# Designs tried in a protein design chat: VHH binders against Geranylgeranyl transferase type-1 subunit beta (CDC43). Part 44

Target 1, 376 residues: Geranylgeranyl transferase type-1 subunit beta (CDC43), of Saccharomyces cerevisiae (p18898)
Amino acid sequence: MCQATNGPSRVVTKKHRKFFERHLQLLPSSHQGHDVNRMAIIFYSISGLSIFDVNVSAKYGDHLGWMRKHYIKTVLDDTENTVISGFVGSLVMNIPHATTINLPNTLFALLSMIMLRDYEYFETILDKRSLARFVSKCQRPDRGSFVSCLDYKTNCGSSVDSDDLRFCYIAVAILYICGCRSKEDFDEYIDTEKLLGYIMSQQCYNGAFGAHNEPHSGYTSCALSTLALLSSLEKLSDKFKEDTITWLLHRQVSSHGCMKFESELNASYDQSDDGGFQGRENKFADTCYAFWCLNSLHLLTKDWKMLCQTELVTNYLLDRTQKTLTGGFSKNDEEDADLYHSCLGSAALALIEGKFNGELCIPQEIFNDFSKRCCF
Short names: E, the ipSAE of ESMFold2; O, the ipSAE of OpenDDE; V2, 0.75 times the mean of E and O plus 0.25 times the DockQ between their complexes.

## First folded at step 12 (VHH; framework vhh_7n9e_1)

Design o5 (from n3 with D102P; at its last look DockQ between E and O 0.70; V2 from the best seeds 0.00; counts 0 for: pae E 3.5 > 2, SAP .709 > .668)
Fold by ESMFold2, look of step 12:
Structure o5 (fold): chain B 376 residues (1-376), chain A 121 residues (1-121)
Amino acid sequence: as target 1 above (376 residues)
Amino acid sequence: DVQLVESGGGLVQAGGSLRLSCAASGFTFSSYRMYWGRQAPGKGREWVSGITRSGGRTYYASSVKGRFTISRDNAKNTLYLQMNNLKPEDTALYYCATEYSPFSLLELDYWGQGTQVTVSS
């Protein structure tokens, strides 16, 4: 397809703003099954609003101040009486605070506070060292990967939780937000050599990262973003980077007949998915994999926009998964908009425009402002 | 909790047919795309076929296209794979899968325990 994206009416900006705002307005009411995801809902909602040019600090800073109550600082019942801190999803659970603190809620809350420009909180309330110690306790000493929470009986990483590249990314992102930059900074809290070893062990033979030697664009984005935050992308071999770029480009569903390619029919082509990205070989395109694949490409090469067909993925997002009646984006053209895909679809568009920081998953202007404030 | 239970596997001679079933529970089956995957001995996992939530679109790996047919019955929460003209290379553990839990950082893949298909040469 050689169709250019034209006109501001293709993006239903006001509907998208309303979509994200509705999720924030409904959040103060308790709904079972959603309370544990409260920090994620806030993060995805204010990210979407920020992408669509809402000043979330001015508009929602006071209304979302209650997030601070989810920050828990506690002393572990271990031999050293270690002080840790982090964020919980719900304050109504009758379990020990240390076991309800988890890495995902902590990252989502921290990023949300950054987007709200709540820098007084970062300077006066947030105990960065106890937060970093929580991250330290989540690292598996044998593999170097991370779990999401602690086992309340052992005060070590939960044995019932999986450990994978998602939690490696979350752990490193939290430490980065707390001020870690150099290897020495990270090494104060985690074993970076074992972490790097784990990440490298997740490389797939023909490029990309994934479990069971099955490459996956989500794990690839987590691995590359983690390496970027550790200033370690250049530890990847040139061959692996080239193979990964090729694998990612092949995730874009395309047809013959466009001026960009010589004509040859794509045997796996599904016209309903044209321009979108698959997360894995032989699966349907999905709005979120537009973001994960594009983020991975942008981290691997400065030429990523010349290598992939950004017009086609924009058409997929706006014509197939944007929901013009309700706002938001759906996973695919069969479903209604949901918050996750609405945020990531919006983020993919913002990344293409150069307005999104893919490493921390926040708008670039927000990242720039945070970086200036953090580096006095 | 999400549960996917495969059945219908077995030993069959080359050229034969089998029909696999996957009973789903613990989630709203009709709201999710479903997939069949397989893992041959000593090989990595391979996605074989996928089907949209309504059943209106299907996808097949080139190695099985024309021989395998995926279908679903949303009223019975059941996914099917009709396998015709089976070849020894189709020998594998077959399992059904879906992507679930949209509030995680990545969508979580759920896999069944699998059903063994063995095709004698």
Scores: ipSAE 0.395, ipTM 0.742, lowest interface PAE 3.5, mean pLDDT 84
Fold by OpenDDE, look of step 12:
Structure o5 (fold): chain B 376 residues (1-376), chain A 121 residues (1-121)
Amino acid sequence: as target 1 above (376 residues)
Amino acid sequence: DVQLVESGGGLVQAGGSLRLSCAASGFTFSSYRMYWGRQAPGKGREWVSGITRSGGRTYYASSVKGRFTISRDNAKNTLYLQMNNLKPEDTALYYCATEYSPFSLLELDYWGQGTQVTVSS
């Protein structure tokens, strides 16, 4: 009878710091095969370290040089000779016709630089207009959604992952970072109305957002965050908000039932997932969905902490998916810690504590500092 | 690239049995949870069963509980769904799915092309 030592689960802060630090140290050598993902690795690592109260600007400022080298300015082969800029994942991949500038890497880079407090770069070196123009070129004129990458040589967007709400969020987040705050600001670079129309078209019948009328907590978070950044959450109907809240609350696994097809007795209840959140109906809990669901609730209502069981989420993360030996968080209780789930697990905890900005997906303190200094 | 290929569907009489298979490639199969979903004509997609990476935990929708059994062979990178006592309401396109998102902002579900199951009365 392994007496579950009922002591309050503690965050192993030192181990988490070491975990994220290791990933940053491995970037030059072990991830050579993952050059395309280096910006993401930096972002997740820096974010994690920041969440655990590491002064990342002081300790990891050396990474700024590398990041700055990946900022590219180029001229499109269009009738207007449009100048665009963005961040590339790799400097080596002079692969002809390879989409070098993409939205995700650009956002990851910008957010990382913000966390590293490279404000001088934002003020003096970064061409915000050309960045915004890059985002403009990524918008699909027919749908209002965004492509993930742009081939700057051919001025063609990748058809891969087109219409994904993630890229809507990423695009708007980049523009926000570039100084857009009002609809008028955004309209200078994108068709905001068309974008809003697209986002609204992704509403599911029973609440939340997703593709093909399949609600997904991650897509919901992306959509809501986008709307928040556009100051357009009020465009959602009260009914839809309520339905979405209800749907999100039902994503938290509990003994009272969490699955649509379960009997009233929740015969399929798994204690191992207790307090965790599902990404979709009738799925297992996942560490990342703790963040996506909580962020969505946070954006929809100020009373979100009263509606969901935050303590159980904390327990789920600290007792089930936290790795006390290695640091970091795993996807579930059976897997090893990984950088993505470690970052989002940490972000979920920080969000619960009011220390995380879910709209831009960075620590709240960093956001506050950025907002004060970069008065766009 | 992640690939999921479903097979084993067909026409069966009510009360009959089918065994679906899903061949996985392009990712480390043993590291991911796997799911079966289905979509009946004119209806939305629904999840019917899930299994953890080790096979230690399984989930079943109430509609299929006691009749369907999900299993996996990690050595063969294959997911299975044993369907017994099939009913006309089980008629649907059945999909194999995985949660996979390396270094992306969101974890995504990948689906196969599906295999058609038709249960006649």
Scores: ipSAE 0.740, ipTM 0.898, lowest interface PAE 0.7, mean pLDDT 89
ESMFold2 (binder alone), look of step 12: mean pLDDT 83; pTM 0.839

Design o6 (from n3 with F103Y; at its last look DockQ between E and O 0.70; V2 from the best seeds 0.71)
Fold by OpenDDE, look of step 12:
Structure o6 (fold): chain B 376 residues (1-376), chain A 121 residues (1-121)
Amino acid sequence: as target 1 above (376 residues)
Amino acid sequence: DVQLVESGGGLVQAGGSLRLSCAASGFTFSSYRMYWGRQAPGKGREWVSGITRSGGRTYYASSVKGRFTISRDNAKNTLYLQMNNLKPEDTALYYCATEYSDYSLLELDYWGQGTQVTVSS
């Protein structure tokens, strides 16, 4: 008789802190295979620790040295001898694509530095203009979307993952961090209108954003966050906003909602996913989609907490995917905790509490401090 | 590299049956949820079925519920879709997919090339 401990599940803060700390400690280990993701690991870990009120700047400043070493400034072989800068994943030349400046690593590095309050480095060492120029070079002139990486030796962008809304978000976020606030600012480095056109082209017929007219909560969050950073959410039609809100609300698994998994009346309801969010229609709930969906709702309407069932999503995270023994959050109730879902699960909780900035994907307090100190 | 290879599609008469297979490689198959999706001509992509890593839970779209059965063999790294009582509206390109995180902000869906299912009236 598994005594249903009737009390509201609590956040195991100490365990989560230890979980994220362990991931940071594993980074110096020579496992060459993780070098490509090292910047991401730092970001997710620092973010998680920050969410749980750890003074990361005081405790984990040693990671700044490694990150700073991965900042590369170079001159492109173009007619203008364009100076660009960004962050690489690895300094080891033998790792394919690891030595290329790429948008994700650049954003992860910048956000991590912000969380670690490395403001001196931002003001004195980082060349914001060259960072922005890197972003410029990543924009596809034909579509307005972005490539994920630039081979600074060949001046060629990666075509493999071009047109992904993630990279639109990452690009704009980098520019925002570099000081762009107005359309005029952004236009100095990118074709903002073309970008907006591209984002709008990714609208799905029934609401939300996605590729090939398939709405996806993650892409929706990326698109909306991009629009928010560009102060362009007003460009969305009211109908589209409403449709998107409706679509997002239907992504929450509920016994009482339209997405009734299999009760006698709704054959598709799964109690194990109750309160969780789907990434797409007819998929299982996932911890990360709690964040993506909630962030999207948050960006679309101030009343988002009244529209969705925040208590149920909290219960889903704390009761189903929180790992009380190891700390962290799993993707679902069957899997072990992982860093990605731990970070986003934590971010979802923080967002509900009003302590997370979903536009830049960092704790709100960190964002506030950054905004005060960095004069853009 | 993640690879998914679908097979088992073909031409079948209404009321007939097909069994689709998806061979997975390049990742730990037993650690991931798997899905079947389909895309009919001129229509958007539709998820028809999902299965958890252990096979303990399954999901079916309302359109296929009672007719389709998803299963997996983790030892063989293979996903299956048994399709019974097929209808012309089931005509589509069927593909298997997995959710995979590469730490690139979002989880990505990896898809195979698909297998064509055509149901004649």
Scores: ipSAE 0.817, ipTM 0.925, lowest interface PAE 0.6, mean pLDDT 90
Fold by ESMFold2, look of step 12:
Structure o6 (fold): chain B 376 residues (1-376), chain A 121 residues (1-121)
Amino acid sequence: as target 1 above (376 residues)
Amino acid sequence: DVQLVESGGGLVQAGGSLRLSCAASGFTFSSYRMYWGRQAPGKGREWVSGITRSGGRTYYASSVKGRFTISRDNAKNTLYLQMNNLKPEDTALYYCATEYSDYSLLELDYWGQGTQVTVSS
């Protein structure tokens, strides 16, 4: 899981394993509290452990079996009595009509169960059609984008939630996991033409995707991954792809190569962040943007390793944001390790090694095994 | 709740100066890097300056280098932008912001409401 061979590794693998294990050990055994982040915590922890070659199915399969209890199936109080299903973050028995079922918890739970190799769940328990109907109900009919949950009064997408590219990605990823592959498969549940229209409307004039015409590498990765899962990357013009590749390469902070950050007013900045990636123009580098930028480049061109300085980003991750005492990776060189950046820093390294499925954010071998076993 | 409240904008003549302030609350200000961004009418948003949590490192867009100075006072939970030698192209709504992780898919931005800076010729 490191670039070193036959010698001392720069990657502190044992510390990273302990770091991710501690996050699982600190969760309550029932996981029934108000912490709506616990599905994400499980996902990022077992992803990190899987990247570092822990057999998470063997070690955590029984311990995390309670996740199945968060899958609920219900009937909406609408004119069609629509049956939906999904995952809740909190177990609340008093709230009807799936107002606590949401798209992020559903994706995190499904991906976690894939990594735990819970094939029986996908073959016998999961009601894929009712889950896909929940995704359908989250689509905004006028824009084609998605929200995270339903308003319990209207059985329509929540008007208070963001409807940005994150939830477009999550929605399509869930449908892909449920077996949708062709446009016709997706069109059974969602309006793919309106979704594509929304995604294209988020293009920025000088490349990439973003909000307020500000290119953003996270939104770019979400848009490109969504298009990849829809088999629709070819719908992007060659000029836009070219501009986006250029913009992404310029996010790498380097004193040499294609982008050089040396500022007369910030004389020491480039030394600390050299090799790292920014998420936006004129901002500091950040561990997670190594993953988001590299994944975006990976989706746009087969030459992505040749075009960017992967050795430099590896040095940034290992020398500046890896925390050798505790394990994990920090957001930047001034902060402690946190779970999100630890997972995404590890994923960036795994992507460089060719061992990570960036479209679904799980190890490639895990995805291959699931696809072989459960797509039928 | 996270709150970022900008102040100090106004109308100035070209070549003049303004000092913007951003009062922060609802989070541990000293633990976060902070930024100033701006949005001119009919244009996309851009980031103009950033500062590390200790204030030891700063960053500036090339369009404002040498004219703008970012600073912070962690004891007062306040971010500042000193803007000198202002030009008409600096006319914009100025926002302070920070990034954070909440275990969601992407990092999120917290933005203030903004303070208007208008530079007349």
Scores: ipSAE 0.621, ipTM 0.850, lowest interface PAE 1.5, mean pLDDT 84
ESMFold2 (binder alone), look of step 12: mean pLDDT 82; pTM 0.832

Design o7 (from n3 with S104T; at its last look DockQ between E and O 0.78; V2 from the best seeds 0.73)
Fold by ESMFold2, look of step 12:
Structure o7 (fold): chain B 376 residues (1-376), chain A 121 residues (1-121)
Amino acid sequence: as target 1 above (376 residues)
Amino acid sequence: DVQLVESGGGLVQAGGSLRLSCAASGFTFSSYRMYWGRQAPGKGREWVSGITRSGGRTYYASSVKGRFTISRDNAKNTLYLQMNNLKPEDTALYYCATEYSDFTLLELDYWGQGTQVTVSS
């Protein structure tokens, strides 16, 4: 199946390591630190390296200094002078609102620091209560969903801010990293009943989660991972779980579809996509949807490897989207490798091999090490 | 500043034809796969067709296969949907879309505002 760690194999491990290293080396100097995506670039690069390298903390710790500078603790102008903290995307004060802490940068920083084993900083500087209070302030009180940041004038999320399942996952993942485990732990900071209501409202009629009743494998993975971190997957009905598994299996492109009997041609089959996963019906296969679909299946059932063709998706990733010259993975067979698909293609292979934690989206051994520390 | 502008919708009798266009700007159109989607009143969104960068591969929902034809003109930055033998079930808001990644957790969709197609009996 996956041969990422063995000798001669189809996985070009050394090229992948160099690919991720180059993305860290290509980050601009501190004078060019206006790129608000830098935290995400660090996260996806360190994630990819962590899949292919045993000791990323010893080799790539130089980025910790930059990340630590982006931790901001502040006092809100509210009646209780609430103290919150999180990570900003830029320290340049002349960029409007660029210094605002936000949920995505906060999660990316925390996960990167976990992968780099920055436990000294976790135990001394990071204030988990003020981090959790920031998450609390990002929850919409009426819907239970989350926005990514606060309006600096109101200290509330605006009603026009994006609030979807991505930010629900990010919020709950941050709280989990801060030590929340039980419903009571989470309820100290967020309304878990409202959050669960929002998640359930995103169920689609024929299974899966999505917007506008359109099933979407990415939103499905976000919803399922959120429920898993909340120990709430069993709140999904058996029928919905079965419909979702069926919908996810039908995302795998094959000459025969997911039906055992060849009663009709597979309308979505294309040989170029064989083995890969679509993110939605009637769309092309994509490296990232191999991860999102497989992660979703993994969270729903122990039998997920027996239910889908893991050999076929491995062949799709290694033969169609792996770039053996440069390293990395492309979105599809028509494009060059890019960082996002390289990280998620690598994660899909690691998940198949049992080396990836689908709830926090980090390598399993790093998750285990973090869990042993249980430190904040 | 991605923009997708659909046109060509309207009222048509069952069995008729329409040709939708989508003018694209603000990105390198020829580098992206493109899609048509639709949403009927009270229904979820449905992706009806997709086309690769060069136009060499196409996808169709089973409900429209054989009746609809997607095409693109990369020199004009324009996506098309030829809709033949229209049925009342095809009544919907039709919109074009593409995907992108901005280093967030999921890929995002860029959608046009849509063009209404109404098919009468």
Scores: ipSAE 0.615, ipTM 0.844, lowest interface PAE 1.5, mean pLDDT 84
Fold by OpenDDE, look of step 12:
Structure o7 (fold): chain B 376 residues (1-376), chain A 121 residues (1-121)
Amino acid sequence: as target 1 above (376 residues)
Amino acid sequence: DVQLVESGGGLVQAGGSLRLSCAASGFTFSSYRMYWGRQAPGKGREWVSGITRSGGRTYYASSVKGRFTISRDNAKNTLYLQMNNLKPEDTALYYCATEYSDFTLLELDYWGQGTQVTVSS
């Protein structure tokens, strides 16, 4: 008899803090095999801690030293001897691609430094122009999309990662952090029109964004966030916005919502997913899609809380995927907590509370402080 | 490296049956949800069925509900799709997929090469 604990599930804040803290503590020793992901681990952990009101700048400033060491400035073998800079995942030479500047590590590092309030480093040490030039070199001239990394010898981007909307977002986010605010600013480093063209080409017929005309909530969030950072959300048609909103709302699994999984007719309705969001049509709910869908709705309309069932998604996260013993959030009710889902689950809750900036994917307070201090 | 290899496709008459298999390797199969998707000529990709890691929960698209059955054998690292009462509209390339994360913001799907299913009228 699973005693239906009658009371609204509460956020186990202390457990979540401990969960994220453990991941930060494990970084020097246990994740040697994950050197490529260390910057991401730092970002997700610091983000999670910040969401739960930990003064990360005061407590975890020691991580800044490690991050700063991974900032690299180099000269490209091109006709102009272009100076670029960014962050690498590892300083160990024997790890393929780990020693190469890449967009994800650069963004994760920058955001982590912002959360750790390393403003002096931003102002005095980081070469924003060379960072921006790195981003410039990552843009595909033929499509306007971005590669994740550059081969310094060939100046060619990795073909494997080409055309992914994630990298469009990451690129624009880096430029934003470097001080770009207007189209003119962005145009100094990238072909903004071509980028916009590419993003628009990723629109799906029935709404939302995705590859191969398959709507995906994560890609939708990336695209919308990119457009938001470029102050270009108005370029979307009203119809497309409406279709996208409708599509996103239908991603919330509910017995009472638009997707009346008529309990009687839809034998496939799983109460375990109630309130959760799907990443795509006909998939199970996932903790991370709560954030991606909510962020997308938030970017599209001010009334997003009235359109979706925020209480149900909160219940889904707190009752189904929150791990009360270990802290953190799992992907679903069957799995253990992991850092990625813990961060995004926490971010989803923070977003609902108005405490999270979905455009840059950091806590709102941190964003506000950054905006005040860093005169771009 | 993650590998998904689909098999079992072919030509079948309307009303017939096929059983698709997906052999998984390069990852802990029992730890991941698995899905079947399909892409018909000139149409977008669609998900037709999903199964949780334990096999305790399954999902079916409305178009295939009651006709298709997804199952998995974790000991054999194999995903199955039993397709009954096949219709011409079921003609498509069928893919096996798993969710994966590279720690770069999104979870994505890894797809196999697919197996062709053709249903003749």
Scores: ipSAE 0.819, ipTM 0.926, lowest interface PAE 0.6, mean pLDDT 90
ESMFold2 (binder alone), look of step 12: mean pLDDT 81; pTM 0.826

